# Designs tried in a protein design chat: VH-VL binders against p38371. Part 13

Target 1, 215 residues: p38371
Amino acid sequence: CNFEQPETNCFVQESPSWAVKYDVVDSPKDANGDECTTTAPLVELMGVYKYVNPETGAAQLALRPATLASRAIADTTTTSADQTSLGSLDTEPKDHGFCHANDFAPAFVNVAASDTAAANTIRYEFTNVRVYSAAVAPGTQFTGELKYTSNGCTSSYVMRAVWPPAPCDTASTEPAENCGVGSGLNPEFAVVCQPTSATGTTGYCVPAGDIPSFK

## First folded at step 4 (VH-VL)

Design a14 (framework fv_romlusevimab)
Fold by ESMFold2-Fast, scan of step 4:
Structure a14 (fold): chain C 215 residues (1-215), chain A 123 residues (1-123), chain B 108 residues (1-108)
Amino acid sequence: as target 1 above (215 residues)
Amino acid sequence: QVQLVQSGSELKKPGASVKVSCKASGYTFSSYAMNWVRQAPGQGLEWMGWINTYTGKPTYAQGFTGRFVFSLDTSVSTASLQISSLKAEDTAVYYCARERGYSGFDVYGMDVWGQGTTVTVSS
Amino acid sequence: SYVLTQPPSVSVAPGKTARITCGGNNIGGKQVHWYQQKPGQAPVLVIYDDSARPSGIPERFSGSNSGNTATLTISGVEAGDEADYYCQVWDSSSDQYVFGGGTKLTVL
């Protein structure tokens, strides 16, 4: 066993699942600027991956929303690459411990028409993504902005994400089932249960405040 | 037709290495994650981990790091599992299984499985 | 780590209904998948996302998931349904899939 110098590069916890909450900034509007009702999910799981070019050392961040993965069964025109948003990533943390990710390509699916629904394109466009990569919590929280389009409605959000994703129930009095002790999350994280629907109680633990979200 | 075809059975001595392959056909390889699942004789199914077929990055379940390596050869739509420093406890049938999208919280489950590769470790 | 509990065995007469349970803490908040495995064969997905049937799976297979128990129901059981059945969930807190221990369905 030897002492090893801590790495200073931008670390990101790679996982097929992070819990991501979307808070609305601009309410849904159609192409004519009129109000419409289709919104991004309240919370969803998201794949998060980091790539490094071995020749140049340049880094990239990939985000894959579970909503796109789940709708892919009705889509024969897009691939996993289209359903994944790839952007650049800093190699060293900036101010306040953040690694910035920029220039994301859109992620999308083309859902085919069914006997109950018209054809629909669901599109995610990410901007201003910042991964918190300081020693206290390296690469386990991030924030950014989302422009979401579905059913011709475009809306914008601030997103806040945490790893590991922890399922929760707002109706439970057991701390482990409502983002408390025993939930699997870092006990220093400030998290709250976000239901997946407006009328339900089950969902995922998400950051309670701005990233980094600590008690 | 969608198929996953695995390599043949292996009989190895303790300390040896083995490589199990899983060749995919009939679908876009990079659009489905590949899971590895093992089953010891007379026992249940045990998830070992998955590999992202678009990126090539493996994720291992608790207990399957170090001696176990997931890899891809995307030019021939093949995923592989290598086990080093084989132990008697590694005796099992090893399955590859695809999942629509990336392994994780996905609603589709593992819809297509390889036929399994029996690995027997004995002296 | 997260644990799924299944009865080791269930017996049912031909033509009757079999129910196989899968117990887990707040499993109703997870997506449950069910696999059928016959001796010497690879598993076959029979139910995904709690209650959805893959193409080719008969309508007599159905699933439910609520509270702490998920259930696979097989109506009009046939001799060919004799197999081991496994439930499976993704455990987000540990970032891994978890299988139940399996239930051997015997058709007498």
Scores: ipSAE 0.000, ipTM 0.417, lowest interface PAE 19.9, mean pLDDT 85

Design a15 (framework fv_romlusevimab)
Fold by ESMFold2-Fast, scan of step 4:
Structure a15 (fold): chain C 215 residues (1-215), chain A 122 residues (1-122), chain B 108 residues (1-108)
Amino acid sequence: as target 1 above (215 residues)
Amino acid sequence: QVQLVQSGSELKKPGASVKVSCKASGYTFSSYAMNWVRQAPGQGLEWMGWINTYTGKPTYAQGFTGRFVFSLDTSVSTASLQISSLKAEDTAVYYCARDRGYSGYDWGFDYWGQGTTVTVSS
Amino acid sequence: SYVLTQPPSVSVAPGKTARITCGGNNIGGKSVHWYQQKPGQAPVLVIYDDSARPSGIPERFSGSNSGNTATLTISGVEAGDEADYYCQVWDSSSDQYVFGGGTKLTVL
């Protein structure tokens, strides 16, 4: 026998990996309001999970950035719970097809000092998260906002995410390797390859436009 | 801190025009839609429409087409509302208000201007 | 055009709980936002997306939304809560924001 969560119409595709793109809104600034250089990744993988209280039907959305998960080994003070941002989630999609998620607790890691670098806290604060949960793409795209703080630099972003995560290479002429036919993504999704670095070509397929991102 | 600062009160004759400005500071102006809301004396809030601060495209609620024009001056992070051919029923406090989320709708309005009183009387 | 219905006024004694309703056809399928407006002041967002509180808004303020009625609940009401309260939704069928008519909360 299997244990199932109560049915809900705000379906979210649970996965240790979604591909999330961050587009800058407010450039990095330190506590004095001066410009600084530390930013969120251009793209990263993110764990996305849904919890439903079996008695009440109340739903929660959990977001775990791969950046926090990868830095956890150098973390001497936080737990996996601190590295996961937990917020509320609508039980039914709104008339426009979105399920809204709010009241996210910050996710963070405290990176211990090394021989060459001071101790650093990397902090993710999510707000205005919406999961698209309409029949044509149930729980496989979401958008939201991120306030990212690292090395005393705070910046803000619009995030747009898609499942499944599909690796890509902007230099490839093979459609399956550049977010086209055979990539594993719904062919009706409007997606584009986002490199993990400004100078590289390899990355992940991410939404090309505002969520829901369709052709 | 995010602030929306509106121009001062206006007293106009019927048939005149008025321009209400809303200067934004403390955030990236083009990343948030700007809404206009009016409130007639003793009445409730009435949504007039919004302007996309990135594209400059205005969208008007029914009843606010023709005489009402939303515009931007992005170089000074300012949104403006112009009302032409003023009528007595245009007497109201006019508010600018920012959508809470980055571009788009259904976020609610997180910051409001202090309001500009426009009085139309003969 | 979509219509939101609020009672014109609600009276409550200090320390008690005030409930302000916002009625609309299938409003539970929409996101409801709530604003507080004190005399001579601009509105202030007190609840968004049915039940979420902006930073700085006391936990005494809460919201719910189901079926045809959304409710703003203010527990332990204080004199400073006396104001007009407005509900708001985005109506996807008309691509417009719609405000309720407002409710004047009188404390005492």
Scores: ipSAE 0.463, ipTM 0.798, lowest interface PAE 3.1, mean pLDDT 89

Design a16 (framework fv_romlusevimab)
Fold by ESMFold2-Fast, scan of step 4:
Structure a16 (fold): chain C 215 residues (1-215), chain A 122 residues (1-122), chain B 108 residues (1-108)
Amino acid sequence: as target 1 above (215 residues)
Amino acid sequence: QVQLVQSGSELKKPGASVKVSCKASGYTFSSYAMNWVRQAPGQGLEWMGWINTYTGKPTYAQGFTGRFVFSLDTSVSTASLQISSLKAEDTAVYYCARERYSGYDLYGMDVWGQGTTVTVSS
Amino acid sequence: SYVLTQPPSVSVAPGKTARITCGGNNIGGKSVHWYQQKPGQAPVLVIYDDSARPSGIPERFSGSNSGNTATLTISGVEAGDEADYYCQVWDSSSDQYVFGGGTKLTVL
């Protein structure tokens, strides 16, 4: 019947949604090196997919930011492929338990001009992506770096991601609503609620520390 | 824009001490580890160790404990290497080099200082 | 202690492909970084994590790492590529970086 993908030791939990947090490394600068204000989201959902060539066993990792997917409605020039960043992926974990993903193509959308705003390109460039694939947490946490460009502002970030995505509210005292017991996450994961805005309380549970993030 | 600028060359007698400095600019100092690498005349690169710029904790390679001290002055984004009781075999170019890290992983030394030549002779 | 072995020299004609090897016990389980050093200059990172290129490094530089051998490949070699090349790995068992002895690439 159907062809099955060969098993690899670099398991990745495929999902249209992982929760990804961005911590700034280099603040936004424009093409002249001057400060500007457009930044990456504090947290967003991201599609994560693994492709394996059935003949060779070669693996690829695909990352699709929800920000690009949502802005695609205003874009007539890019395709779903342009909005997805595709890179290579190790077939076996390195000695420290991580599978490295490299050589990502940029993901981007060209947002058309409106009656109130100029046209804008939003671009994601991923590097140094590491998926934790050790037995205690196979393929459910990853880290990497992002170079984000929007409105002519370029900034860089460390990203830390966890599956499953769990909505949260920092104002809630209920553990299930604030990344605790009943949230859907492995209770041994060290996670914290990251609001989607600097002034709000609602967001997603994200890793609290370096990957792998455990209590 | 991102750069590491090291102090000037030093000529010292055996038994003296020397302090090499490495001034960082154009990036967030505490986001990158600082490595020290030595190169004796006509020889290859030799890793001496690194210092965590956020915590100040140094890690020394075997062979570089005791006489070698890594330190930071975070107020001026500067890392320093001090060598005490200098010996002729300490004659080398000393480099600082930054490296991005995330707890369990290291990503290579992407920006290097220009090097500081230390010559030890009588 | 962990040891990386590189050939001391490699010669290549302009426009041809140079391959510089870095041997180590099960080096394929480690992340290999490669540095270029021209005379009188500080080293430059040309490949990190086995095969990734830093911004500004030409596509003709590539890397691979499998089993006991990592390889830096430079296609379409130019006179300006003449330099010493060093491989490097983190050895988790001794908690230290290890450099290879270096390979002098001569373009002639």
Scores: ipSAE 0.012, ipTM 0.634, lowest interface PAE 8.2, mean pLDDT 87

Design a17 (framework fv_romlusevimab)
Fold by ESMFold2-Fast, scan of step 4:
Structure a17 (fold): chain C 215 residues (1-215), chain A 123 residues (1-123), chain B 108 residues (1-108)
Amino acid sequence: as target 1 above (215 residues)
Amino acid sequence: QVQLVQSGSELKKPGASVKVSCKASGYTFTSYYMNWVRQAPGQGLEWMGWINTNTGDPTYAQGFTGRFVFSLDTSVSTASLQISSLKAEDTAVYYCARDHRYSGYDLYGFDYWGQGTTVTVSS
Amino acid sequence: SYVLTQPPSVSVAPGKTARITCGGNNIGSKYVHWYQQKPGQAPVLVIYDDTDRPSGIPERFSGSNSGNTATLTISGVEAGDEADYYCQVWDSSSDLVVFGGGTKLTVL
């Protein structure tokens, strides 16, 4: 297709994949306030899209977690729209270079019961998303908050994300494979390899510090 | 579920010291910075500063350095404000308030407040 | 050094709309938060990041922020809305929090 969208000052790099890291704020608790064990991923890929109303110039941000996309295969009750969180987005950056996105609808999947597991709803609730859209790094890093619910456990996180997504291996001595030169990331970004599991070495390059994350 | 519970009211003489405590519950104490705000009788809200609950590093607003000390006891999820060499002008209600600060950037305002501690300084 | 200015009082009849302003140089480029304080009570956050409502705050509370003025709007005002209202920003250049002087809302 060849659709021309109005330009806005809040630039966001649209991609089916950004790398997102989650840092725990509140550990998982069930409905009674008791501790439980199901957490959000350490890192995952996320689809990031921007929509602009061509008549008004109003902007929206859409976030689609890879965890929901992959689990959707087992779910016949939710649609792609339910698995994508859509919120509003500022049309111009604030003084700090950030564009605020808010009023996100929850994204979720209903995973059917199996022989080994009970039925489970996985739910993402995003709030207070800020996309860094300054000239030195236009629309390629963002931060925000996540409330994650799975297996009746609710936990909260700060998320920090970067584009492009770059696979990495903490065991590799090749810079291109461990978030260094040749990885595809802006060399001024401060990034580190975040494995997808506590025991593995392979994962994705994610911001090493606070957004905006620079050396 | 989230609560900030402050210590009881204090009546002190000029030159004394006072310690106001703020006990947090219902969330991970070190994940949110703590602010102190005072309100003199009949006056508005005045921000005093904040303390990084992860590192213990305080930041004071202009006018609140020297006699005012912010501190933490993370083992009991408590933030404290100590005022030394009390003056009549220190008479106020002192509030602790939770501030979500990641990256040195205040992501949202003060979402939860303590009930306030009245400090009265008179001779 | 950044200063926020609020009118000291606003009066409104029950059921009407109250508008409380918060003036600041280029305040539209900052995030504005609003607090409600009733006598003898701690402040309660009613609006954050210019427009967002915390859970439990009625939809009749709304906020806006552009240019040099942020506004808290309370539609269908009820007697229980009578309180002092404060606006607040964080000034990143000084790393300081600034409160407005407060506005007393009186419901007639």
Scores: ipSAE 0.390, ipTM 0.749, lowest interface PAE 2.8, mean pLDDT 87

Design a18 (framework fv_romlusevimab)
Fold by ESMFold2-Fast, scan of step 4:
Structure a18 (fold): chain C 215 residues (1-215), chain A 123 residues (1-123), chain B 108 residues (1-108)
Amino acid sequence: as target 1 above (215 residues)
Amino acid sequence: QVQLVQSGSELKKPGASVKVSCKASGYTFSSYAMNWVRQAPGQGLEWMGWINTYTGKPTYAQGFTGRFVFSLDTSVSTASLQISSLKAEDTAVYYCAREGRYSGYDFYGMDVWGQGTTVTVSS
Amino acid sequence: SYVLTQPPSVSVAPGKTARITCGGNNIGGKSVHWYQQKPGQAPVLVIYDDSARPSGIPERFSGSNSGNTATLTISGVEAGDEADYYCQVWDSSSDQYVFGGGTKLTVL
């Protein structure tokens, strides 16, 4: 018999990895309102998954930051479910081509204290996630907002994401290694290499502008 | 901070023309379209159209073609609305409003509004 | 042409919850935005994309949109919330913004 999930018109490319860039909106501040230094990554990989209820057709979107997945090795108190943010997802695109995803549960890890570091909770709170689902780029770019808390520092960001994730190096002269021809990305996408650190050159290809990001 | 400041109130006779200005500050003017919205005395909000601040191309709602002209002066980050051959029915508060953009996309709404310019057409 | 229908007035006691509706054919398929206009002042965006709240808008403002009705909900109503409230959508068939007729919220 047929056990396949119901169709929806909001297409999302499911993958354990999308490349996500964070641009700061509100700089890090502690509970007293004073500036502090802990920020979200400049770029990271993110798992993106879609669930559909077979009886109702209702859809959900799941986001799993690689930062939380990698820190889970030092966490004995949270589960993979806690490290994944689950929200609602439109079943059909709005008139402007975007599928809205809302009401995300926070994703977090509780990193245990070690001989060299105090215990720390890393928390991701996503809001206003919008997946572009028009025919020219069905479910391969999204944008949203992030509230990030770590080491008592809270900051906020606009996030822009693209699939497939393509590694890159800003020091490379080869187009395929700097988000150009041969990188595996749709050649019509406007993308740029974003290093993972301020001092390094290696990173991931990310949207160069607002979603949808095209040349 | 983001702000839209409009020109002062106008009292005009039928047949005259008026120009309402809207000066933007605190953001990149060409990155956001500008909407014009009218509100007649005791009435609701009525969309008149928008102007693309990058290209300068205006788009008018039905009922606001001919006598109404949207224009820009990008050197001073100002959008303007000119109404010619004024009629009593043009008496209203005229608002400029910035196209809303959050999380890297336009949501087809208005996030920042000017304070309004009252135009009164009477003898 | 697309039409949004709002009740002309809603009255609520201080501290209670006010609900302002915006009716439209299949409005759940559109993105609804809500504006607050106090007497003598310009409108202020209080909700965008059905339920999202702009920075600076109190958490007691919330929105929903499904089927033929969008709703602005204001919990713990304060005297300062007394205003006209307008819903708004973009109508793809006419490429125009459409406003509702407005609802006057009175806090008694």
Scores: ipSAE 0.060, ipTM 0.658, lowest interface PAE 6.8, mean pLDDT 88

Design a19 (framework fv_romlusevimab)
Fold by ESMFold2-Fast, scan of step 4:
Formats: structure tokens, C-alpha cells, sequence
Structure a19 (fold): chain C 215 residues (1-215), chain A 123 residues (1-123), chain B 108 residues (1-108)
């Protein structure tokens, strides 16, 4: 037959922006085990890149949270490498179309003290990252776990991510502005608008369910 | 700028204990692991172990268990090395060193070092 | 335990090229780092990840790593380069740092 087969190895859609949602698993606690209030963002953009060692063929996945990139302006002690989390990546999919990424280095930024705020370290630790790389949606959704530390508060999350990023407004009745037809997303993806703040309506379209998230 | 400032030299008798301090400044203390390195007179660099500044967990190289204790005081951004039951063989310069790590590549090295603390064990 | 082997000394004339080797079983599969230590001073990182140079280190310093030998190369050697040089790796199989024995570079 003349039928072209879709790519089935560990393809990842490289982009400076993916939309990532964090759902809390363990609420914030300080070093003494007491409750505190600083949490990860509800949603953010994230750079996603794949590197291949030309000598060995080994693959790496790089994740750069926009929160770290934006706070880097106030930080003279860390580099772009510190603000990017690098892990290994499978060369071939396993586990029903997933490519596993493991052994991520922490990504972090050291925000200097200002007139209005104490010095603060924001730290991302990613584990159990899995990129869905099956033919029906090659490298455009992933999931994983995040341990987030900021203002001495540590909390944990399930993260779910989709490409392309699409801005949205939960108050809009226009489908293109609320993750529907015309938003730029694959119409088969199950997505919902996640505001960037608890009281606002504007945010990004994110996976509605477990990865892979389909209607 | 990043600085690691260690405590002053110590002259101790055998059987005494000593505590060497390493005060960090110019960065967020809990974001980088702290390593300890020993250098006996006229000898090379010897890795002693490290402490996770975020969790407080120490890890010791073989040969540095028992008498050697790594600790933290996060309120003053200070890592400390305590040596108990001092022996003449403990005479050395002790360095703290900040670790830069990228676990996905197994890439780990020391980007900043303290100035060193000389510990002399004699009568 | 993993072992790194360095020659105890290397001599070089001013303006010439010095090469300091670091031998280890399949060291080309590891990331090698180099430290310079002048008498009475703390070590200073001069090369990391085989060949990367920290800010402030002159371009005369370069590194390579393949097979069983890593090499620190100092071109146009100056009197101020006289020091002890140590190679280092992280050995992930034993979860430890390993230092070479050090090489004293003498500039004649």
C-alpha cells in the first residue's frame, strides 16, 4: 500500500511555550510541617525542548517554567541552565504510547531581597514525566509530578500539559476564546480554560483530564 | 557575589573535638548542596562527603563515618563539620565547596570554594 | 572504587603548551572537571564538563576527554599558571566524587 505510517518513536513538539496546569496533591507545608500559603501557579507557560547526544544517541528532555524565566531578571546568581530542568528521555515509546523522562535536575531561581520582599528561592523538582507520543497525538501532551518550593513552603502537584498554548477567558461566550472551535487546539483534545488567578477569568487552555486527554 | 567564608585555624590536642564552619552569602543557601574536601599537608584533594542543604541529610564518603558530622544552621546560612576524638592524622586543611548539579546528565562539580580552615592536631 | 591517575609533575617553558592528563577506565563516558590550586590558596575551577570554561578563565585553557584519557591543555603558558592541577569526576555507579592525585605544573 501507499499509506504513510505516522512517526511512533519518542517525538516531542519543541516549543518555547506549552500550557501547563498544576493540580495539588499535598498542600503547602514549611520545614516544621506547619501549613503555609505559597503555592505553585494554577497554570503557566513552559518551554519544552528535546536534546540528543550526537555521540551516544541518548535523549534528554528540558523543561523551563515561565515563572523561573520571568523571575530570572531579579537573580544574578543562577544561569539559564539552573532555570531549566534537564532529564533523560526514552528513545522509543512504552507503556501504551508514553515516553518516560526521569532523573530531572532541579530548576530554580534565587530572587534577591527588595524593599518590599525578603529574598526567596523558587524551586521546581519534576518526577515521573511521561510524554504521550502515539500516532494520534505525537508529542503534544505530557504529564508528570512537581514538588514546588517558594517562601519556605513545599507542596506537590500533578502536572498536565498541552501544545499549542492557547489564551482563554472563562467569561467569554465566543468558542475561540474559551478553548473551543477557532482556539487553535486540536478539536479532539479535551481541554478547559484555566485562569491564572483564583479571582480572574483569563488564562490558558489546559488538559481537562488524564493524559492523553481526548473527547 | 557568591562567597563561602570559613572559620579560623584551630590547634587541638589529640582526643579533643573541633567544629569548622562555612558561612555562605550571595545566593540562596538551600538551593545548592555543600561538599567537604580535606587536604593533608603536601597531599592531594580528598572528598569527604556532602550535605543536602534543602533536606539537611548528610552523606559521608567511605572513611569519614563515625567521627565526622556534617550539619546546617539555615538561619545563618552556615554549614559545619565536626570532628570528634581528634587524631594526628586529622591534621589538614578542610574546605567547603558549593556543588553545581545537573542530575539528568550526571554532571556535578564545585563552582565555588571556601578559603579553607587549617586544623592542626598536636600536643 | 573508581580511580583517576595523573602524572605527579609536568614542566614547560614559558610561551609553550602544557598538557596534563587524567587517566580513568572509560573516562570518556564521564564529565571531567579541572581545578587549579596555587600554593596556600583554595582550588579554583578552570574547566568543567570536559571542555567548558567558567567566566574569567583565559581562552588559553582548554580540555578534551575521550576513551581512557582526559587532557587539560594550557597554551602560551605564563609564570602565573604554575600550580597544582586536579581532575575530578562524579562516579554515578558508586555515588561519589573522585579526584585525581594532582599534577604540579612547573614553568621554567
Amino acid sequence: as target 1 above (215 residues)
Amino acid sequence: QVQLVQSGSELKKPGASVKVSCKASGYTFSSYAMNWVRQAPGQGLEWMGWINTYTGKPTYAQGFTGRFVFSLDTSVSTASLQISSLKAEDTAVYYCARERGYSGYDLYYFDYWGQGTTVTVSS
Amino acid sequence: SYVLTQPPSVSVAPGKTARITCGGNNIGGKSVHWYQQKPGQAPVLVIYDDSARPSGIPERFSGSNSGNTATLTISGVEAGDEADYYCQVWDSSSDQYVFGGGTKLTVL
Scores: ipSAE 0.000, ipTM 0.431, lowest interface PAE 17.8, mean pLDDT 85

Design a20 (framework fv_romlusevimab)
Fold by ESMFold2-Fast, scan of step 4:
Structure a20 (fold): chain C 215 residues (1-215), chain A 123 residues (1-123), chain B 108 residues (1-108)
Amino acid sequence: as target 1 above (215 residues)
Amino acid sequence: QVQLVQSGSELKKPGASVKVSCKASGYTFSSYAMNWVRQAPGQGLEWMGWINTYTGKPTYAQGFTGRFVFSLDTSVSTASLQISSLKAEDTAVYYCARDRGYSGYDIYAFDIWGQGTTVTVSS
Amino acid sequence: SYVLTQPPSVSVAPGKTARITCGGNNIGGKSVHWYQQKPGQAPVLVIYDDSARPSGIPERFSGSNSGNTATLTISGVEAGDEADYYCQVWDSSSDQYVFGGGTKLTVL
């Protein structure tokens, strides 16, 4: 394995883990338009990978949500390819510093029925993905939109992501454990600890504002 | 579901003032910047500026400083454009339009538009 | 200030392909958005970020952007596509959105 890319200006930090935060735009609705309760995670880890065709120079971006990877154990019908969303990627950043990624295929798992739960399809549809690739922070923050479906409930989100994935605890007074100095993140990034649950304090450092998120 | 509804047409004399309102529904108002766009009769679209719906801070294009004021009433999810000291050249259809991103996110397009408010200035 | 140049009009026969250009200095380094406006109606976003289609816009609408020219392409043109089309970019040097002058598409 190596992470050296063909020479392009749309650098993306390849990693099995980025920290991704989802902010709700449309609350969950079922096929009849009625409210339902299944939502995307508050925060999760996501695999991020870049592929470049050596003959054409065409680039692709792959996103693999950890939620799909973890639920794949109960799936006998999907493959790693189905659990990964693959889209196109610009070869050069636009003048505002972003590389656009478009035309993502959906990522999904078909979770088999168990003795305690009915069968369920979890589906991620990504659109309008933008990787910040300017010299001051090349390929370590991105934003985009997510349409999430699970248990027949569909909801939509803005996602904001950062690398590296830094664990955090909102109850800690140690800066390194609450997205401050020593956390491993670029100290110029504006980040905040996002717990994985509404009632807990432990989670991951995520962008505090719009991408690019700087102090 | 997601929509912007603007106030009705206005007929004004030169020197008067007018206030055009734009009411948002079906989404979180403070999460999307609001833009104002003017279109004079038979002419193209002209960007006037935007207002940050979270902070209330307006930003005006160079031709629209002074007589033009953008404001918000967040309690009713409404953005407003006020034009003072009206001139004949202010005759136009005025549109509000949301950025499809969050407040101040400048790389997104205008995905939802108001229906437009016609302002006619004549003596 | 940054200027976008569009042809004032383009004519196309039904079922053929229309191409509407938007010229700007190094426009390929910017994100181009396209709007359709029918008489008496508000504009409708048909393409954003050079080539992406909003939900509900037919697949026959596509976009490209390279060098000094962005292009909106409408294949299999229908009479209902008659409208004015506007390109738009964010100009970072002036911190403002800029619209092209508009192109009237006529289907004959």
Scores: ipSAE 0.000, ipTM 0.545, lowest interface PAE 11.4, mean pLDDT 86

Design a21 (framework fv_romlusevimab)
Fold by ESMFold2-Fast, scan of step 4:
Structure a21 (fold): chain C 215 residues (1-215), chain A 123 residues (1-123), chain B 108 residues (1-108)
Amino acid sequence: as target 1 above (215 residues)
Amino acid sequence: QVQLVQSGSELKKPGASVKVSCKASGYTFSSYAMNWVRQAPGQGLEWMGWINTYTGKPTYAQGFTGRFVFSLDTSVSTASLQISSLKAEDTAVYYCARERGYSYGDLYGMDVWGQGTTVTVSS
Amino acid sequence: SYVLTQPPSVSVAPGKTARITCGGNNIGGKSVHWYQQKPGQAPVLVIYDDSARPSGIPERFSGSNSGNTATLTISGVEAGDEADYYCQVWDSSSDQYVFGGGTKLTVL
């Protein structure tokens, strides 16, 4: 008949926006190994895209951080390609339900010096990216690692991401505005509101635990 | 850059104990699990287990429970392997090796290895 | 317990392509890592996650993994590639890493 079985190949939900949370692994250090203060965002939106070679079936995963996209307006030296990290992607999930993505090229922008700030290169280096692609949640959660460099400070993070991006406010009593019922996320996902700043309440719903993050 | 430096070779009699140390440098010690791998003379690599450097929880492979103890001294970024009641079959090169990535519950392979510590057990 | 099978030895002439296989039941569903060990030295990771190459490893090294066989391929083999090569996977049924028995690559 006309019923199609769900395809559980390495499906990735393509979107200009996923919500990504970064949890620090190695705190910021400069080139001499001394502590410094510039960190990756607590949470940000990220473009996620999949490219497939139609002849071979080989797949690539593209990650474009919103921080780079927004800073690109002030940068005439890099292109959208430089601001997008492109890596390989498995064509079939591994036995544990993950599709591994590797060999990511760095994504970066060069922000020119102004009269109020020195020139700065913001660089994202992704490794160990794994997209959960089992039938219960195909291509809507991923994890990986980020090495982030800005203002000469390098730090590393575990990143956990979910689609769709859902704005939230930790101060709201409405469940739909605080990652609960009506937020747009799969109700079986374990999610929590992550503010964009340490002192604010507004942010995005992000995975509450290790990927796959379920209740 | 990132390095693991192990203690020197040991010559022991059966029934003695030995402690092999592995000092990490060039990275945040608690962010990456530490594996222990054994290689008997003329033989291949054998995984003994790993220790979570953040929690201190060891996990031992089958065959490496009881006489083998993984431990940490986080103040000096050092992981240690202690073998008690040494037997001739414990003669081997013992390696520490860093788990390549950090993500609890995931397994990434081993990207940085110590130089190895030769333990010889003979009477 | 899960077993990885490697040929004990592979011989190849300089400049030719060497292929080292790692056999395991449904190994294509697992993530395979490859290590190079030269005499008297610690192992070096040369391929991770089936086909990814660590920084500093030449493009001549590549990997593949499907069905019951994973393969490490070294193109344009050089004398310096002579070493023992080990494949490795995680076996969830026994909750441990498993290494293959190793393959000695001889160049000549």
Scores: ipSAE 0.241, ipTM 0.735, lowest interface PAE 5.4, mean pLDDT 89

